# VH-VL binders against q9h9l3: the designs that were tried, part 34

Target 1, 176 residues: q9h9l3
Amino acid sequence: PRKMVAIDCEMVGTGPKGHVSSLARCSIVNYNGDVLYDEYILPPCHIVDYRTRWSGIRKQHMVNATPFKIARGQILKILTGKIVVGHAIHNDFKALQYFHPKSLTRDTSHIPPLNRKADCPENATMSLKHLTKKLLNRDIQVGKSGHSSVEDAQATMELYKLVEVEWEEHLARNPP

## First folded at step 18 (VH-VL)

Design y105
Fold by OpenDDE, look of step 19:
Structure y105 (fold): chain C 176 residues (1-176), chain A 123 residues (1-123), chain B 111 residues (1-111)
Amino acid sequence: as target 1 above (176 residues)
Amino acid sequence: QVQLVQSGAEVKKPGASVKVSCKASGYTFTSYFMHWVRQAPGQGLEWVGWINPYTGLEFYAQKFRGRVTMTRDTSISTAYMELSRLRSDDTAVYYCARSGTYYYDSGPRFDPWGRGTLVTVSS
Amino acid sequence: QAVLTQPPSVSGAPGQRVTISCTGSSSDIGLGYDVHWYQQLPGTAPKLLIYENSNRPSGVPDRFSGSKSGTSASLAITGLQAEDEADYYCQSYDSSLEGWVFGGGTQLTVL
């Protein structure tokens, strides 16, 4: 069995009107929820919108942030060859400018059994916050400080573990 | 119509540098990655590297690190590949090729390709 | 120098079925990375033929098909036509090299 990690990234807005999402923080946890990586990352372009309300990122976090290219190398070393669990994970990979194998990707925003357990429509896209509340009875992304990517990554892993056996069996029968 | 127009053929001496251009049109230049691939005469395709035109960040194949420099000018939607310390075995057709930024955005497949630029290195 | 292995040449008569194999390793195809195929007609630039293992771009006839299993991929051409005479290249990503890799190419001759 392959090692499994969960990832969550926070993005800031760059480009015209800040519509481009650029990686500003990345957190990776192992199967047990231990933090393997958690760094602020400096985008290669000027930040227009810190999106602090959601990202939790502030200007002060960028003072000693890890340059993107360096951070990307560090992150890829962790992810390579592993099953990577995330929520709406395509956003994280896109921000990383990275293509992880589909067969090694688990997106908790697109797991029907997980939604079923949460009494949600199987084909609906539910938020991490909602699923965490329903299935783990835990509140995340609370307060005015913005999201914690570590907390979100941990929650994502825990959610996946609820359906891991069933989903892995499904994927084995229906490989992507 | 998506199109990649490359600069003309080059003839260089060993030790010299060459800079090939690739002008993109028909799509948002900064929304796709630009790759460079070369093909020696009668040989196969060899990936050289890629650049994110939006950020300017580049990634090179290990073989070319230290000799290749990829840049872009977003104002004219043009990507550049410069190869220095040229050797005879650098003689090849050099292609630029576009790829998406994620699976749902044309993915890592190369499409389209430029028509190629022949670079000849000879004494 | 090619990381992916292809037969150097294949041949077939018009109307026949031909198959081109592409064998990778545990760090590329075997790791789960998708395979793409390109057709290169004589004196021209490569053209995308198959993407993500089995998908055909617009304009590519359905007689071209791709598959992937384990560490290998395959391109199948049915109803072979004279215009199919070309070089074919498979492509994937190699995590150990941190870059895209191509097969050595296969020259298809239509008899």
Scores: ipSAE 0.891, ipTM 0.941, lowest interface PAE 0.6, mean pLDDT 95
Fold by OpenDDE, look of step 18:
Structure y105 (fold): chain C 176 residues (1-176), chain A 123 residues (1-123), chain B 111 residues (1-111)
Amino acid sequence: as target 1 above (176 residues)
Amino acid sequence: QVQLVQSGAEVKKPGASVKVSCKASGYTFTSYFMHWVRQAPGQGLEWVGWINPYTGLEFYAQKFRGRVTMTRDTSISTAYMELSRLRSDDTAVYYCARSGTYYYDSGPRFDPWGRGTLVTVSS
Amino acid sequence: QAVLTQPPSVSGAPGQRVTISCTGSSSDIGLGYDVHWYQQLPGTAPKLLIYENSNRPSGVPDRFSGSKSGTSASLAITGLQAEDEADYYCQSYDSSLEGWVFGGGTQLTVL
């Protein structure tokens, strides 16, 4: 069995009007929630919008941030060959400019059994915050200081654990 | 209509450099990755590298690192591949090809391709 | 030379079924990366034929099909036609090389 990790990334706005999402922080945790990686990352483009309210990223975090290309290499080394769990994980991988095998990807925003367990429509896209509250009775992403990618990654992993057996069996019968 | 228009054929001597261009049209240039692939005469396809036209970040195959430089001019939706210290075995048709940024956006499949640029390296 | 292995040539008569294999390793196809196929007619640029193992782009006839299992992929052509005579390449991503890789190519001859 492959090792499993969970990832969560924070993005800042770059490009015209800050509409382009660029990676500014990445957190990776193992199956037990231990932090394997947590770094601020310097985007290759000028930051127009830190999106601090959501991202938690401030200008001061970019002073010693790891250059994107270097960070990408570090992150990919961790992810390669792993089952990677994330919430709306396509955003993370897109920001990383990285293609993880679909068969090794687990997106908690698209797991019908997880939604069912939370008394949500199976085919609906629910927020990490909502699922975490419903299923783990835990509040995440609270306050005005922005999100914690570590906290979000840990929550994502815990959510997946709730449906891991069922979902893995489903995937085994229905490979992508 | 998505099109990739490449520069014309080049003839170079060993040790020289060549810069091939690829002008994109029919889509948002900065929303897709641009790849370069070459094909020696009678041989197969060989991936050279790719560039993110938005950021300018490039990634090269190990074989070409230190000798290839990929750039872009977003103002004219044009990607460039420069290969230096040319040798005879660099003779090939060089293709530019578009790919998506993730699976939902055309993914890592290459589509479309340019018509190719023949680069001949000979003494 | 090529990271992915293809037979150098295959042949078939019109109307027949032919298959082209693409064998990878544990760091590419075997790791779970998708396989894409390209058709290259003589004197032309490659054209996307199959993407993500088994999907056909618009305009590609349904007589072309792709599959993947383990460390290998396969392109099947049914109802072989003269116009199918071309070179075919499989493509995937290799994590160890940190880049995309192609098969050596297969020349398909229609007898």
Scores: ipSAE 0.893, ipTM 0.942, lowest interface PAE 0.6, mean pLDDT 95
Fold by ESMFold2, fold request of step 20:
Structure y105 (fold): chain C 176 residues (1-176), chain A 123 residues (1-123), chain B 111 residues (1-111)
Amino acid sequence: as target 1 above (176 residues)
Amino acid sequence: QVQLVQSGAEVKKPGASVKVSCKASGYTFTSYFMHWVRQAPGQGLEWVGWINPYTGLEFYAQKFRGRVTMTRDTSISTAYMELSRLRSDDTAVYYCARSGTYYYDSGPRFDPWGRGTLVTVSS
Amino acid sequence: QAVLTQPPSVSGAPGQRVTISCTGSSSDIGLGYDVHWYQQLPGTAPKLLIYENSNRPSGVPDRFSGSKSGTSASLAITGLQAEDEADYYCQSYDSSLEGWVFGGGTQLTVL
């Protein structure tokens, strides 16, 4: 079986009115929740809106941040060949400008058995915060100082473990 | 209709440079990646590299690093590929091709392609 | 040399079925990256034929189908017609080369 990692990214606003989401932090954890990667990343475009309330990114974090192209190379080297777990993970891959194989991608925002365990509608898109509170009895993303991508990646991995056997078998029977 | 219109054929001498253009229309230029692919006479397709028109960042196949430069002008929705220090074996048709940035739209497939630009490098 | 391996040519009579193989490695198809197929009619640019292993874009007849298994992919053409005479290329992503890769192409001849 392939090894698993979980990823979470924080985005800032670039482009007109700050509406384009650009990568400014990425955290990757292994199956046991150990941090494999956690870096602030400097977008190649001018930052219009740091989105600090949600992203936790401040101007000072960008002073020594790794340039996007270099960070992307580092991140892809870690992701290559692995099952990558994330929450609404399509945003993370889009921000990385990378297409991870669908057969190696797991999105905790769209796993019906996970929703069922949380007493949520199977086809609803549930937030990471909600699922984590319901199923792990943990509060994440607390306050207005921004999310921790390390904390979010760790929570995402723990959520996936709750349904891992069932969902891996489902995907084997129903390849994406 | 989505279209990619490429510049006309070029004849160059060894050691010169060539710059091929690819003008996009019918879609938001900065929302999709642009690739360059070449095909030598009687040969197969060879990926040269790609550019993200939004960021201007480029990624090249190893064979071309140091000789190729990909750029774009977002004000006229045009991508460019410049190949320097031309050799006779750079004679090929050079295609541009669009790919998506997002699985749930166009994904990584190349669609559409430009009609190609023949670059001939004569001895 | 092409990164993905295809037979240089295949042939078939009208109405028959032909298949074109595409064999990669553990760093591309074998790592799970999707395979896309392109048809190139003589003197023209490549045209998307199959994407993400088995999907047909609008306008491509259902006699064209694709599949992927392990390190290999296959394009099948049933009910072969004279207009299918073309070159066919598979494409994937290769993590070792950090880029997009094509097969060497297969020339299909309709007898």
Scores: ipSAE 0.767, ipTM 0.906, lowest interface PAE 1.4, mean pLDDT 93
Fold by ESMFold2, look of step 19:
Structure y105 (fold): chain C 176 residues (1-176), chain A 123 residues (1-123), chain B 111 residues (1-111)
Amino acid sequence: as target 1 above (176 residues)
Amino acid sequence: QVQLVQSGAEVKKPGASVKVSCKASGYTFTSYFMHWVRQAPGQGLEWVGWINPYTGLEFYAQKFRGRVTMTRDTSISTAYMELSRLRSDDTAVYYCARSGTYYYDSGPRFDPWGRGTLVTVSS
Amino acid sequence: QAVLTQPPSVSGAPGQRVTISCTGSSSDIGLGYDVHWYQQLPGTAPKLLIYENSNRPSGVPDRFSGSKSGTSASLAITGLQAEDEADYYCQSYDSSLEGWVFGGGTQLTVL
């Protein structure tokens, strides 16, 4: 069977008024939750807003960060040919400037059976924090200083496992 | 309306360089990728590479690495493709084409295309 | 090389149905990458005809349709009209080449 990984990214603000989201950290874990990749990434544009409150990114993280083009190459080599799980994952692929195959993409923010297990409306977009608390009895994104992309990627993989058999069979019957 | 206007035809000798321009209008230039595609006379389409106009970063098809440079000027919403060390088999129409940056905003499809710039390489 | 394979030509009479195949590999269409189709009228630039396998842009008649299965895609044209005479190209992304790839093109002749 195809190997599966989970990804999570943290973004900073670039461009006018810091409104453009640019990749500043990426974490990838395997099916068992082992970290395959975790790097701070230097955006190719000037950082206007570190968004530290949510991103956890600070100026010190950028000092030795991997330049975006190099990091993108490293990340894509890991993702190619794999089922990639994420939460609101289209934002991660946008930040990577890459269109991963729909048939190999799993988005925990848009899986109706997962929402149903959480007693949430099946078509609602639920936050990772909320789903993780309800279904895994874990608090993530806790504390004063933003999200951990490793923690979030690991949580995302565990959430997917709760519906993996049902959802993979659904997708086999309903190819994207 | 969304338009891509390309520079005029060029005639070059082998060994020279050519720089083709593509001026965008009717949309936010830095919010979409720009691709370059060529078509030799009577032949099919061949992807050359792409540039992200926001960052200026470029990605080239392996065949063209080392000979192509893609740039842009955001102040005039214009993308450029320069091909160096020209040879006769570089004779082609060179198109620019726009794509989205993610699925929720035009996706990876090429739309629109410029009208093309004929580059002729001959002695 | 991982150039998508199309028949060089197809033909049909007005009102008939024709199909144009596009065959890739396990590193492009077979890996799940979307297929897009372009129509190129003589002397003009390509124009988007079908995107993401089966979607029509506004202004493209519903007699054009697309599908994808396995390593292959297909463009179908029903109710064939003289104006449909053109070259047709499929396109996808190929992970081993790390870039976009086109089919060789298919010349459609309306008899």
Scores: ipSAE 0.758, ipTM 0.902, lowest interface PAE 1.5, mean pLDDT 92

Design y105
Fold by ESMFold2, fold request of step 20:
Structure y105 (fold): chain C 176 residues (1-176), chain A 123 residues (1-123), chain B 111 residues (1-111)
Amino acid sequence: as target 1 above (176 residues)
Amino acid sequence: QVQLVQSGAEVKKPGASVKVSCKASGYTFTSYFMHWVRQAPGQGLEWVGWINPYTGLEFYAQKFRGRVTMTRDTSISTAYMELSRLRSDDTAVYYCARSGTYYYDSGPRFDPWGRGTLVTVSS
Amino acid sequence: QAVLTQPPSVSGAPGQRVTISCTGSSSDIGLGYDVHWYQQLPGTAPKLLIYENSNRPSGVPDRFSGSKSGTSASLAITGLQAEDEADYYCQSYDSSLEGWVFGGGTQLTVL
């Protein structure tokens, strides 16, 4: 079976009025939740809005951050050939300027059996925080210091495990 | 409508450089990637590299690293590809092509393509 | 020396079905990367025909279809018409080359 990892990214605002999301942290964990990668990343464009309330990114984190092009190469080497689990994961791939194979992508924001377990409409897009509280009885993203991408990646993997057998069988019968 | 307009044909000698341009219109230039692809006479398509016009960061196929430079000018929505130390086997039509940045919007497909710029390298 | 392998030519009579194969490796199609197809009419730029294995952009007839399995992809054209005479290229991403790769192209002749 293919190895599985979970990814989560934190973004800052670049471009006019800080509306463009640019990668500033990326965390990758293995199936057991062990950290494989966790780096602050320096965007190639001027940071207009650190978005600290949600991103947890502050100016001091950027001082020694890995330049985007280098970080992207490191991250893609880890992701290559693996099933990658994330929440709204295509936003992470957009920030990485990369398209992972759909057959190796698992998006916990778009898994109908997971929503069903949470007593949500199967086509609804639910937040990671909500699903984690409802299904794992855990509070993540607590306080105003911003999200932890390690914590979020770990939660995403645990959520996927709740539906892994069912969803992997579904995908085998219904290739994307 | 979305359009990519490329510069005219070039004739060069071995050892020279060529810089071809691709002017975009009908869309937000900085919201899409720009690729360069070449096609030697009677042969197939070969990917040269791409640039993100928003950041100015470029990524090149291994074969061209050290000889190609991709740039852009966002004020005139124009991408450029410069190939140096030209050889006769660099004779080709050079195309620019747009691709999306997000799976749920345009995705990684090349659409549209420019009409191509013939670069002829001969002594 | 194209990374993806296509037959150099295929032919068919009007109304017939033809297929064009595209064979990759364990580092591109075999690793799960999508296949895109382009049609190149004589003397023109390539035009997107099929994207992400099987999707048709607006304006492409439903007699064009694509599929992918294992390390290979296939473009099928049913109800073959004279205007289908063109070169056809498959494309994917290759992780070992860290870049986009094309097939060598297939010249379709309508008899």
Scores: ipSAE 0.815, ipTM 0.913, lowest interface PAE 1.2, mean pLDDT 93
Fold by ESMFold2, fold request of step 20:
Structure y105 (fold): chain C 176 residues (1-176), chain A 123 residues (1-123), chain B 111 residues (1-111)
Amino acid sequence: as target 1 above (176 residues)
Amino acid sequence: QVQLVQSGAEVKKPGASVKVSCKASGYTFTSYFMHWVRQAPGQGLEWVGWINPYTGLEFYAQKFRGRVTMTRDTSISTAYMELSRLRSDDTAVYYCARSGTYYYDSGPRFDPWGRGTLVTVSS
Amino acid sequence: QAVLTQPPSVSGAPGQRVTISCTGSSSDIGLGYDVHWYQQLPGTAPKLLIYENSNRPSGVPDRFSGSKSGTSASLAITGLQAEDEADYYCQSYDSSLEGWVFGGGTQLTVL
């Protein structure tokens, strides 16, 4: 059977007025929530806005960060051949310059059964923070010091487990 | 209208270098990847590599590492591919092709392609 | 040598159905990477025909269809027309080579 991992990435702002999102941290956990990868990543472009309130990234984190090209190679080696779970996960793949197979991709921001369990409209795009509070009775992304990508990846995996059997059966009937 | 306009045919001697250009229009140049693909006469398609025009970062097929350099000039929306130490078996049509960066907006498919630049390497 | 294997040629009469196979490996199609198809008319650049296994871009008639299963993909052309005479290439991503790979191409002859 294919192994399953969860990923979460934190972005900083590059480009004009810091509006382009560039990868600055990536965390990967296994099915049990154990950390497989957690690194700060140096974007190849000048950082205009660290977006620290959300990203948790500060200038000191970049001093010895792994250059993007090296980090990408390490990350893709872990993801290859696995079911990858994430929240709004295609933004993470875009930041990695990588297209993971759709049949191996699970996006907790777009799973109708998960929304239903949270008493939310089935087709709404719900935040990770909101789903985690409603379904796991836990607060994540607390305060203004930024998100923990490890915490977020772990929460994403736990959310998926709530609907895993139903959603895997749905995907078998309805291949993406 | 999205267009990729390539430089004209080149004739080179073995050992020389060639630089092919690909000028983009009709879209935001830095928002899409640019690929280079070659085709020797009577042969199939061979991927050479790609560049992210926003960052300037490039990735090359193993066969071409050490001989190919991909660059761009964002001020004129132009991508370049330079191949050095040319051999007669580098004679080919060299295409540029655009791909998307995001599944929800022009995913990984190559569309459009340039018309190609014939590079002939002969004594 | 092509990474993805295609028959070197296929033929059919006008109005017939033909299929073109594309066989990969456990490091490309077999890992779930999508297959794209390109049509190359003589003397022209390749043109996108099918993307992400089975999707047609605007302007490609529905008599062209694609599918993928296991380590293989297939392009089907129904109602063959003389203008379909071209070379056809499949494409995927290969994790071992860390890049995009093409099939060797299939020359379609319309009899």
Scores: ipSAE 0.694, ipTM 0.882, lowest interface PAE 1.7, mean pLDDT 92
Fold by OpenDDE, fold request of step 20:
Structure y105 (fold): chain C 176 residues (1-176), chain A 123 residues (1-123), chain B 111 residues (1-111)
Amino acid sequence: as target 1 above (176 residues)
Amino acid sequence: QVQLVQSGAEVKKPGASVKVSCKASGYTFTSYFMHWVRQAPGQGLEWVGWINPYTGLEFYAQKFRGRVTMTRDTSISTAYMELSRLRSDDTAVYYCARSGTYYYDSGPRFDPWGRGTLVTVSS
Amino acid sequence: QAVLTQPPSVSGAPGQRVTISCTGSSSDIGLGYDVHWYQQLPGTAPKLLIYENSNRPSGVPDRFSGSKSGTSASLAITGLQAEDEADYYCQSYDSSLEGWVFGGGTQLTVL
């Protein structure tokens, strides 16, 4: 069986109106929740909106941030060949300008058995915060300091572990 | 409606540089990646590199690192590929090709392609 | 030099079924990266034929089909027609090279 990691990224706003999401932090944890990677990342373009209340990113975090291209290389080295678990993970991969194999991708925002366990409609897109509270009885993304990508990645992994056996069997029968 | 219009054929001497352009229309230039692929006469396709037109960030195949430079001008939706220190084996048709930024927006498939630009390197 | 391996040529008579193989490795197709196929008619630019292993873009006849298994992919053409005579290329991503890769191309001749 392949090694499994969970990823969560924080984005800042770039572009004329700050509507483009650019990678500003990335956290990767292993199956046990140990942090494998956690770095602030300097986008290749000017930041217009730090989105601090959500991202937790502040200007001071960019002073010694890892340049995007370097960070991307470091991250991809970790992800390559792994089953990667994330929540709405397409946003993370898009920000990384990376196409991880679908067969090695697990998106907790699109796992019907997970929603079912949380007494949510199977085809609904539930937030990580909601699922974590419902299934793990844990509060994440609280306060005014913004999100912690490490906590979010850890929560994502723990959520997936609740349905891992069932979902992996499902995927084996129904490959993407 | 999506179209990639490339610059005309080039004839260069060994050691010179060539810069090929690719003007995009019919879509948002900065919302898709631009790839460059070349094809030597009678040979197969060879990926050269790609660029994010929004940021200008580029990635090159190892073979071309140090000799190729990909740039873009967003004001005119045009991508450029410059190849320096040309040699005879650089003679090829150079294509620009579009790809998406993720699976839901056409993904890593190359579509469409420009008609190609012939670059001939001869002494 | 091509990372993905294709037969240099295949041939078939009109109406027949032909298949073109695309063999990769554990760092590309074998790692799970999708395979795309392109058709290149003589003197023209490549055209997307199959994307993400088995999907057909609009305008591509259903007699073209793609599949992927293990470290290899395959393009199948049923009801072969004269206009199918072209070069066919498979494409994927190679993690070790950190870039996209093509097969060597297959020349299809319709007898």
Scores: ipSAE 0.932, ipTM 0.959, lowest interface PAE 0.5, mean pLDDT 96
Fold by OpenDDE, fold request of step 20:
Structure y105 (fold): chain C 176 residues (1-176), chain A 123 residues (1-123), chain B 111 residues (1-111)
Amino acid sequence: as target 1 above (176 residues)
Amino acid sequence: QVQLVQSGAEVKKPGASVKVSCKASGYTFTSYFMHWVRQAPGQGLEWVGWINPYTGLEFYAQKFRGRVTMTRDTSISTAYMELSRLRSDDTAVYYCARSGTYYYDSGPRFDPWGRGTLVTVSS
Amino acid sequence: QAVLTQPPSVSGAPGQRVTISCTGSSSDIGLGYDVHWYQQLPGTAPKLLIYENSNRPSGVPDRFSGSKSGTSASLAITGLQAEDEADYYCQSYDSSLEGWVFGGGTQLTVL
């Protein structure tokens, strides 16, 4: 049996108009919600938009941030061989320039039983904030200070645990 | 149409350096990764490394670390692979090949490939 | 030498079915990373044949099929044709090497 971790990343804007999402923070928690990794990461490109309202990232966070390539190595070391749970996790893996095995990936934004439990259309893409409120009666991503990737990763793991048994059985019958 | 046009054949002496180019067209150069793969005469395919044309960040196979340098010029949608301290066993056809950035945009499959650049290292 | 193991050669008569195996380890195929297959005709660059274990790109006949199980993958060719004579390579990702890896290649001869 493989260990399970949850991941959440915060992105900043790079490129001429800041429309490219670049990794600026990554948080990883274990099954119990304990923080295994939480680092600010220095993108390899110049930051044009910190997206602070959403990302919570500020310029001062980049002063001692871990260079991307180093952070990537640290993160991949943690993720390798694990079942990785995330919300819209394709964004995180894309930012990491990493292709985690599909069979070891769990995306809470694409789990029909989870949506059903939340009285949402099974094939709809619901926000982490909405699912967390509906199923955990918890408010996340509140205020204007930006998201907490640790909080989001923990919420993601807790959401998945609600449907873990059912979904793992489904995947066993229908491997991705 | 998507295509990768590589520079012409090279003949080098041992100890020299070679720089092969790969010009991309028919797609957004910075939206896909670029890989380099070589094939010695009569041998199989060997992955050399890859580069993110958007950031310029590169990753090399351990075998080539310290001797290979991958770069890109986004203004002309061209990727470069430079191999230094050449030796006879570096003689091979060097290919550039495109891959996606994630599964939903073609993923880590290599498609298309350049036609290859023959690099011959001989005394 | 190659990280993934393929038979060096296979052969078959026209119309027959041939299978090419690709054996990996617990750090690549066995870890769940996808396998891709490439066809290389004599004197040409490799061409994508199968992606993500069992998918065919446009233009690839349904005679070609791929599968993966455990630490191994397999390429099957049914209704073998003369034009299928080529080298075939499997490809995956190895976490321990932190990079993509190829099989040693299999030369398919159509008798």
Scores: ipSAE 0.933, ipTM 0.959, lowest interface PAE 0.5, mean pLDDT 96

